VH-VL binders against Netrin-A (NetA). Designs and how they scored, part 10

Target 1, 267 residues: Netrin-A (NetA), of Drosophila melanogaster (Fruit fly) (q24567r46to312)
Amino acid sequence: EPRACIPDFVNAAYDAPVVASSTCGSSGAQRYCEYQDHERSCHTCDMTDPLRSFPARSLTDLNNSNNVTCWRSEPVTGSGDNVTLTLSLGKKFELTYVILQLCPHAPRPDSMVIYKSTDHGLSWQPFQFFSSQCRRLFGRPARQSTGRHNEHEARCSDVTRPLVSRIAFSTLEGRPSSRDLDSSPVLQDWVTATDIRVVFHRLQRPDPQALLSLEAGGATDLASGKYSVPLANGPAGNNIEANLGGDVATSGSGLHYAISDFSVGGR

## First folded at step 17 (VH-VL)

Design z3 (from y1 with heavy chain S104H)
Fold by ESMFold2 at other seeds, last read:
Structure z3 (fold): chain C 267 residues (1-267), chain A 120 residues (1-120), chain B 107 residues (1-107)
Amino acid sequence: as target 1 above (267 residues)
Amino acid sequence: EVQLVQSGAEVKKPGESLKISCKGSGYSFTNYWIGWVRQMPGKGLEWMGIIYPGNSDTRYSPSFQGQVTISADKSISTAYLQWSSLKASDTAMYFCARRDYPGHYYMDVWGQGTLVTVSS
Amino acid sequence: EIVMTQSPATLSVSPGERATLSCRASQSVSTQLAWFQQKPGQAPRLLIYGASTRATGIPARFSGSGSGTEFTLTISSLQPEDFAVYYCQQYYNWPYTFGQGTKVDIK
């Protein structure tokens, strides 16, 4: 018998409703900062000024490399909540990927969770964890694959390893039954979603050279738990360096989350 | 216009059964969660449970699991809240509410309420 | 489950004065928070959703703020019709939960 026609995957997020918990300039003009070539550049956002607005609709609109549109959160502070993006796909899709494209010169996220819903946003379950400290923050080992008995479980990955300008989650990568999806009810349920929620926990700490550009106050933001800490004793494990010699810098951070595209491959 | 219209007030005795209704109109009934909220006399609002009529997916708040039955008949766009054996403590006002979707998840439309009085 | 706690339980204010109501969540609910007004014998009336967005038809004297675990409803220049009970409700994750309510009484 002829094989059933399987629809091509599309960007299910295109023009879909997305709600951000924080948008730069939503409560009046705000100052935000970026770092490029170890140099700090600060600018103003204001939702009432079209030239300086960075609304959530930029996440799912049509983007191109010649005129990138961005959503930007408010600057991350020690008193602020985690930043959340919630996307309603409107129906059930089988998902192959979730991709967040960083804006040019955007501060990089370190720790975040992607959740999914299969019940139109009523309840949520973890889909993917990202962190340089998976064990410490999420109680999970950093790994790239699952066994057959836990193919339905979220795993934790280090986003800084690939060194690319986007954060990508492939829903089927490293899952044994992915090559025979039609015969795996568990994996079919795993890839199914009606909604996606992204919770940003921590930004990646700026490199040491960028710290030279910090103003008074920024060091307190960096110590607030909203930023990753430098790793001690190598690149693996969830180690925390402590100040024991008084070699500290102070600065204004102004750092925030900035995403130009929120893409979801679905059918 | 989106509306939720509830059945009328009920006066019952302990041990009797009861089924109250919430009829939705002006929208696609099967594509929205509809839930039930209890308010005992002089008390606050408390969630009981919620149903997605399109597939009958039904969820209860922990304290109401096994205490009531929530159901829907999509052919007449009606959700139900049902007791098999009423208690005096079931005396309360009961509201139905629709949850908005997509984009937002708050309760955007409420029924007018059904007063249930259970006394001997 | 996420516990929502409101304070104060009762707030006595005079017409024309400002009322400030607080709502706290036991864990972050992001901005997935709604405020409702309820008068005796009536259904709840949606005032604010998304922590800070006024629902259609709600007067500008009602405003909301907050994110995460701490939220505030402010009523500037109270009107006679504003004396009611106010509830916050999180819709971040099921089960949805209400705060216990804040009664705003005329003083």
Scores: ipSAE 0.845, ipTM 0.926, lowest interface PAE 0.7, mean pLDDT 85
Fold by ESMFold2, look of step 19:
Structure z3 (fold): chain C 267 residues (1-267), chain A 120 residues (1-120), chain B 107 residues (1-107)
Amino acid sequence: as target 1 above (267 residues)
Amino acid sequence: EVQLVQSGAEVKKPGESLKISCKGSGYSFTNYWIGWVRQMPGKGLEWMGIIYPGNSDTRYSPSFQGQVTISADKSISTAYLQWSSLKASDTAMYFCARRDYPGHYYMDVWGQGTLVTVSS
Amino acid sequence: EIVMTQSPATLSVSPGERATLSCRASQSVSTQLAWFQQKPGQAPRLLIYGASTRATGIPARFSGSGSGTEFTLTISSLQPEDFAVYYCQQYYNWPYTFGQGTKVDIK
């Protein structure tokens, strides 16, 4: 019959509720730091001041290049828990992509997992892994063959190529039955989700030159008491390597997660 | 206002069947998970299972799989907890609770409880 | 199944004093943790969700903190109506689980 095509995918995340486990300034004024061109610059966040607040709702609002809005986590520590974003789409969507756009000058994530739910957030399964150390952190090779027998499995991708300011997951890329999705119950189930959960495990190590700004002029930041100092042999690998260097390099870094857009292509 | 109203107290003998109810009002019944929580006399709270009335997706905590049946009738906005053969150890208070969605996933509304007493 | 462990089992405190209750998860539950208060014969009452957010109508003396595997409920100045049993519950992943409870008794 001469009827309409299936509707194009839309950004299912637009204005959708998102909950962050950590938001800069939620317990009073805090310091965070950005790293650009081998330099560090630090600023203050405070959720009670709209000009210095970075709430989770910024992830799914309308951004533009002239008025970028950001969510920012609290500064990370070696002993802290992972930082989590949870997005409720409200109904089942068939997803083609999940994209996290980094804020300008934001420190880059190194290791993270995208989970999905098909049962309105009741239970969760891995959707995509990202890491420079896929084998060590997630027990998966950075490259994994995709055949018809494992089209429904999450893969791990290396995120060490810093030229792109976004983290993107294409749900169907490299999956043989994607060319005939209507005839593949396996892939139809694979792309279906009601909710997305992102768990950030680790940030990339800042450029050593950028860290020198902390050491050369950051004594006040270290003395502020706003950062934790990792213990020797402390918790490994959750948001930043716990024992990357001396106290100055770890303490006062101001490293945090900062995302301007959380986009999900769905229909 | 969102409410969950449970059926009244029950006194039963071992081996009898029982079906208790939890009626939701003030919201779209089919769009929220509703679950059941048991509290044995003098003991803590324990999850039994949960149902999504819109499609009848039903999940049980491992300790209760095969022990009870959770169901819902969306035409009358009612969830049910059912035993085919009661045991004395089923003597407890039973609560229903609604899970919030979207955004947060905590239990935001509770029923008043149904006391079930099973004695020989 | 994520096991939630509360301590102490019983906490004896005087009115006006601070009470500190602990909850530990067997694996990270992020901040997807709720605290409930329950009095005999009543339904549980939600106090805190998201580890640290007070539910509507909950007095400011109740505060929660923690993320991951370690969580704390603090009652800064106990009132007579606060003597009850307190439960933590994770809602990070099904099956949802409660801690075994902490009874707060008058000393």
Scores: ipSAE 0.855, ipTM 0.931, lowest interface PAE 0.6, mean pLDDT 85
Fold by ESMFold2 at other seeds, fold request of step 23:
Structure z3 (fold): chain C 267 residues (1-267), chain A 120 residues (1-120), chain B 107 residues (1-107)
Amino acid sequence: as target 1 above (267 residues)
Amino acid sequence: EVQLVQSGAEVKKPGESLKISCKGSGYSFTNYWIGWVRQMPGKGLEWMGIIYPGNSDTRYSPSFQGQVTISADKSISTAYLQWSSLKASDTAMYFCARRDYPGHYYMDVWGQGTLVTVSS
Amino acid sequence: EIVMTQSPATLSVSPGERATLSCRASQSVSTQLAWFQQKPGQAPRLLIYGASTRATGIPARFSGSGSGTEFTLTISSLQPEDFAVYYCQQYYNWPYTFGQGTKVDIK
């Protein structure tokens, strides 16, 4: 049989184990909501029902354009922890990109961190930050490039909408020695990983029309630090502070993280 | 069956050296982190350090850095915990444990323990 | 270093009763939290991983919950063999750390 040529790049995440800290419907039926054409639409998730199940395996399977599969977190609440995805690649790869494809009509993340491990998930270091508030949330300036003295440093990218449906990190973009990678031990180490961890901190604000349709519990969710909700003449990322006025049963806005594909380009 | 089998109990005097062992079987020894946990008499569990035998990558908890040496011999699937000069305060039960990977990162297999007694 | 704090230090419970053990982390450990049972002279026994998933062979009376910084182990109906010391351990980031333990005694 002819000797096979080893490809320079593959999707290292395909069929790799992924663990999510939160999955919609994992402890019983839950309500989740999405927004389409400025209209709110709510549905039920339940991990015991395959027709209403959104497991972490959907992140690394082969998506079919006729049947997009999704992982969905539980709805975000003010008392909830950050949501985490942890991906084990199983061996060392030199990574060129990390891409998260949003599910159709999914609320967009505003603030998140990608971490990497080079020691099979024992210890973790920042790989990339994303936020509309890089300085306030992560203590880092929003930057598109590094200097030669800090090419191994994780940057914080301001949220930009080049595509409405995905979040992409190019590991070498904006790093001066990337043109000459073979001569840069620093960048060779920078792109090497055995595992990837994504931590979601905040969702983007719902559109104004959908906000008007939120239940009283949605106002409570918006008052938490889990949304980027600007106020006129206020600091960026201010929460809506609502006076609930007595006995109201709080319910979440139903907003959640929803990702259809977690791709990692590696070799 | 995945197993970790530790060396037998030790009775030593202060100032003596000691090397205790943890032999792995039933799995690919070089592909898993294996570490050491101390339990002083009547006290809780404390992580000491951990090693990846495939490349000898070794990490210590801060309070044990420089106090002990962790090593492995992959040719005989054995991890070691070593003191150059024992103290009476080293009297404790010592466990080895394997960390699962990939997909999970918890300790899934434990050795039976090695009791080390240091007294003059 | 992530500090794990368990409460109470000792929990006195009658057989057949419910026991609730708490574990608090000094910073978020997501759901990377395990619970172990240990009896005198024995190695720790894994009960729960991922904060809420029972390990193989663990009876359904053991359940775990929590995420982030607050975690709970519940034993729904204590059996005589359940009187032991219980430890939580985070495995979110090295160094891994244990809580100081909760001793579950016969009341």
Scores: ipSAE 0.841, ipTM 0.925, lowest interface PAE 0.7, mean pLDDT 84

Design z3 (from y1 with heavy chain S104H)
Fold by ESMFold2, fold request of step 23:
Structure z3 (fold): chain C 267 residues (1-267), chain A 120 residues (1-120), chain B 107 residues (1-107)
Amino acid sequence: as target 1 above (267 residues)
Amino acid sequence: EVQLVQSGAEVKKPGESLKISCKGSGYSFTNYWIGWVRQMPGKGLEWMGIIYPGNSDTRYSPSFQGQVTISADKSISTAYLQWSSLKASDTAMYFCARRDYPGHYYMDVWGQGTLVTVSS
Amino acid sequence: EIVMTQSPATLSVSPGERATLSCRASQSVSTQLAWFQQKPGQAPRLLIYGASTRATGIPARFSGSGSGTEFTLTISSLQPEDFAVYYCQQYYNWPYTFGQGTKVDIK
């Protein structure tokens, strides 16, 4: 009885070590900004002040609606590197989900990749791609399922649901053999991981009304290619990003990645 | 106290075989990657390969694939680097190093080095 | 394979002066970058990991910065014991790779 031998899954990320490549205020006080109701609100982060710090451990701690804790990256600039989160589970798990919960009023990521390792973080393979432009950025079609031949391959999903405050990856959804995982060595290997790495490539652009209140530096950041732009005329036509070739390193927009929970269902 | 202790210096002739060792102590040997780094005389450090003794998972840098063999004997907490036929160009200092885990992936403990001299 | 390139090859500095060493990666390694110090006949000594975090027991005069493809190691007031060769090493993905080294010697 295969099903009687399967233990219940847990949040394997709880209290697990997580390292962020960028944390707001790590080099002293910094300005960061949020957009509420199309208005910009800016604040200060500072890792030396516990009341204004947003460390990586907030990603895997306990929180609730009355005490939300956030990790925040440094503000995204045109010259900056991608932002990464690296989570060590400590042992092999069979994973059912990876969920990133956005902080309140956080700008939404547009383009990102989840990687996994099965060798204790030595080497990494793609697990899931997310983008509004899957083909352009990752060379992959936007898909919700795989065929039987490629059940072990990462796919790319569109994340443009503005009413949903989380980014969720179900490891088995849309994979034909998932209904009988116990009999699929391919999917058993697919769901196995010891570590998870998330790489953020681009933020979703703020609403146009919020853009009207930006200073010139903020507008330059938004043009940098570190933000997605909506396709104004549909797929056949005019990719606005194709016309925004130059990057300028400024601190103008204050926009950043902000995540309150990084959870991983495993067993 | 976590330590890596390497075998002593070797003087060999071209064509001879050699196996040098790196003994780990003070930690759970099977739960950490152990790697080997070469330093030719007057030159920099270069990664050769790495092994996870718990399951013998072994990886090589491309330039060393097929040139050396990395192995481990977990019953005596020892990693090995071996050549089936030494060349004069194998003259170098060889270090072993342990990779930290979980949480971090950097090399946190180093052996003292083994000097290998290959001359006619 | 991710190529790590260090500059300068040799840096001549007087004691008490500031030394700045550069390391560049052929592709992003995020902040998974370590700096090592090595003196003749010795094993490498870990100075910095995570691009900017000092290892245990490393004096505050050593600092690291950078992310992605460009990194620096700074020694704010060089001491006589700091004359050595310094290596950067990425551990973002296997195979791990070192830079070719920067020798810091007495001017």
Scores: ipSAE 0.852, ipTM 0.928, lowest interface PAE 0.6, mean pLDDT 85
Fold by ESMFold2 at other seeds, fold request of step 23:
Structure z3 (fold): chain C 267 residues (1-267), chain A 120 residues (1-120), chain B 107 residues (1-107)
Amino acid sequence: as target 1 above (267 residues)
Amino acid sequence: EVQLVQSGAEVKKPGESLKISCKGSGYSFTNYWIGWVRQMPGKGLEWMGIIYPGNSDTRYSPSFQGQVTISADKSISTAYLQWSSLKASDTAMYFCARRDYPGHYYMDVWGQGTLVTVSS
Amino acid sequence: EIVMTQSPATLSVSPGERATLSCRASQSVSTQLAWFQQKPGQAPRLLIYGASTRATGIPARFSGSGSGTEFTLTISSLQPEDFAVYYCQQYYNWPYTFGQGTKVDIK
């Protein structure tokens, strides 16, 4: 007799509460910008106008191909704090993935950390680091796997690729005991979470043509240490020596974080 | 109606033991962190520790580790703060508070306070 | 442990005027910061959570702002019932910590 296969995992983030530390237009109308095809395109966000609002609830609502919804942060400035998303799953889940889907034409994050909590958001531990300069920014080597003695440790990955529209973390990939999860208390604890927190540290710099179209204030924001910088003249990754000192001018690049879906595979 | 009701004021001598209580009502007691906050006379608020009654997970602020015991009895929806040997410096007002969850993590409900006086 | 520092320790303000209270964290707490009001003999009263969101039943004259390490509570047009001690508290990570308080006195 044929039997239905029940999926082991669901999107645990669906309809779960998400709190963002920054939302575009929350303090009045703001300008935000996208960079596509080496061109800058700027728009207005305003929380009082539903057609121009980008609230955190868009991260975990029903995905609808006819009406893609986005959360957008306020534009990043040199004096601003990191941007944080905090997701409460409500109970313990064993997680297989955490995925952040970028909004169409959104600026791509360069450096960020996913944290997890197993105690209902009381305390937090690193789950995954992402950066083009893992060692420099997070003190961790860029690695695709762990050894058996550190399977419970967060690693750092470079996901800085222009063609990828999502940032994805597979919780068990590259961990030696993953094939025998039922016999590994360490990995069972590793995949268990009640809450997820994402901290965005840096955006990728826009392409060179977009840099030529920036106002003076926007160029200052790009030097603020909130953006990755190219290393020297080679494809060696980002170089931090161009980090900002001093104050940043009023008008910025308009660059911001924009996410349409915050998905968490769990059971 | 979510409510935290604390036990009454206590007058004690140094060296005595004491256990004060905080009874929760109007919500699922086992699904929320409950914490204790001390306020010495004329001083500010200090976090002491916090407990998740559903699994008895208990955490202390560093200054209070080993100084007090926090516990809960989920069958009667009650959290406790306990001293094995009181000192005069334990004279203070003690508040319990519930932490909101999910979505937010701030303290949304407070008990009325329990005044503990420790003097010879 | 995240240290929360409030300033000033005492703020003298005339009724009807604006009070501005500051709170600084030793490291970023994002926007996971609450403000409490406390009057003598009473439990703390939640005013603001999430750095800027008023709690239920809190008058509009109370507003909060800030993110990261610097936060501000503003009380427009002070009323007689607003003279109290105000505490900030971070809930970004355990252990949670309070600032030492700002007493708002009548000038």
Scores: ipSAE 0.853, ipTM 0.927, lowest interface PAE 0.7, mean pLDDT 85
Fold by ESMFold2 at other seeds, look of step 19:
Structure z3 (fold): chain C 267 residues (1-267), chain A 120 residues (1-120), chain B 107 residues (1-107)
Amino acid sequence: as target 1 above (267 residues)
Amino acid sequence: EVQLVQSGAEVKKPGESLKISCKGSGYSFTNYWIGWVRQMPGKGLEWMGIIYPGNSDTRYSPSFQGQVTISADKSISTAYLQWSSLKASDTAMYFCARRDYPGHYYMDVWGQGTLVTVSS
Amino acid sequence: EIVMTQSPATLSVSPGERATLSCRASQSVSTQLAWFQQKPGQAPRLLIYGASTRATGIPARFSGSGSGTEFTLTISSLQPEDFAVYYCQQYYNWPYTFGQGTKVDIK
């Protein structure tokens, strides 16, 4: 296939092994829901059906505008674990970026941590935090630059802007010695990784209009600690509960993590 | 075939030194973590430590830090576990194991075990 | 360090019956959990990795489930060769740790 010039950094994640802790349809057919034109739409996933499967390999395959492939987690619940992606690069790379591209109409992550390993996945250190509540959840101020003495520290970025379809971390932005990386052992170590782990903690709440279509079971999901809450305008917390008439539980919100590309710029 | 072959059983007295070995074959020895697991008689499995032979990066479980030395000789594809002064409480079966990489991080290959008996 | 706790300590089961073994982690280990079988004088044998994936050559009667802090190994129809000690192990972060073991005995 014809190709443009290959830059100094390549997508080190391409064709690299990735393991997800949760994949929609792994335990049989499941209902998942997505945001579409300010409305919520629900569908079925099933890992035994290739037409309705959303496996982790979709994160690092070649994405084409004619056929976008997605990994989807199982729907989040208040009793569920955090969702984790683990990517093995296979060798040491100097990284310039880590990007997670959301699937079309996907619910948006709110709170997550990117970790890195330099020892082939044996031990892990924070690389980047994202949250609408950086100080509350991670004990860190939002949008912090670094000084010379802490260029090797992870920062926390606010991601509440709903128009962006991807989550991007630039490893060197805002770090004083980045201009002369070859002369900075501290930043050379900072950008070096053999593996990347992403831990998703919370989803953003859906658009207010989409919430109008949420079933009663979905309100219980939103009350869990797996969703962010309004920051300042009303009562804080994930305590929104459904009020259902009747004796039977309904389907949950169907909201989940959905990522079409996990790319890592490395050399 | 990927294999880990350990040195033979040892019978020792307290205070003696000992170095047991784990030889890897059928794979690139320097590209995989290899670790040591202790099992005292009638007891469970305990992680002792792990080494990456390519750069000698060595990590110990907290209970074993300073108690043993883990090393490797990459020229002969061999990892070692050694004591400078054995105690009777070191009587145990010792296993080596290779950690899979990339993709997953579980222990995929085990040595057959080395029985170490320390008695006065 | 992440503490892995298994229960019960001993499980007495007749051949052909179902055995259910539990493993609990002191903090989330995601799905980075393995199950091993061990018989006296032998090395541990890998049964399950990734919490639920059977290792090559492991019979379908062995199944694993769970994520985060609670995990289960199920043996759907015990065979004579399945009477052994079973260990869970997390490999989410160093130091790696084992549970204390569950002995599956003949009833």
Scores: ipSAE 0.857, ipTM 0.932, lowest interface PAE 0.6, mean pLDDT 85

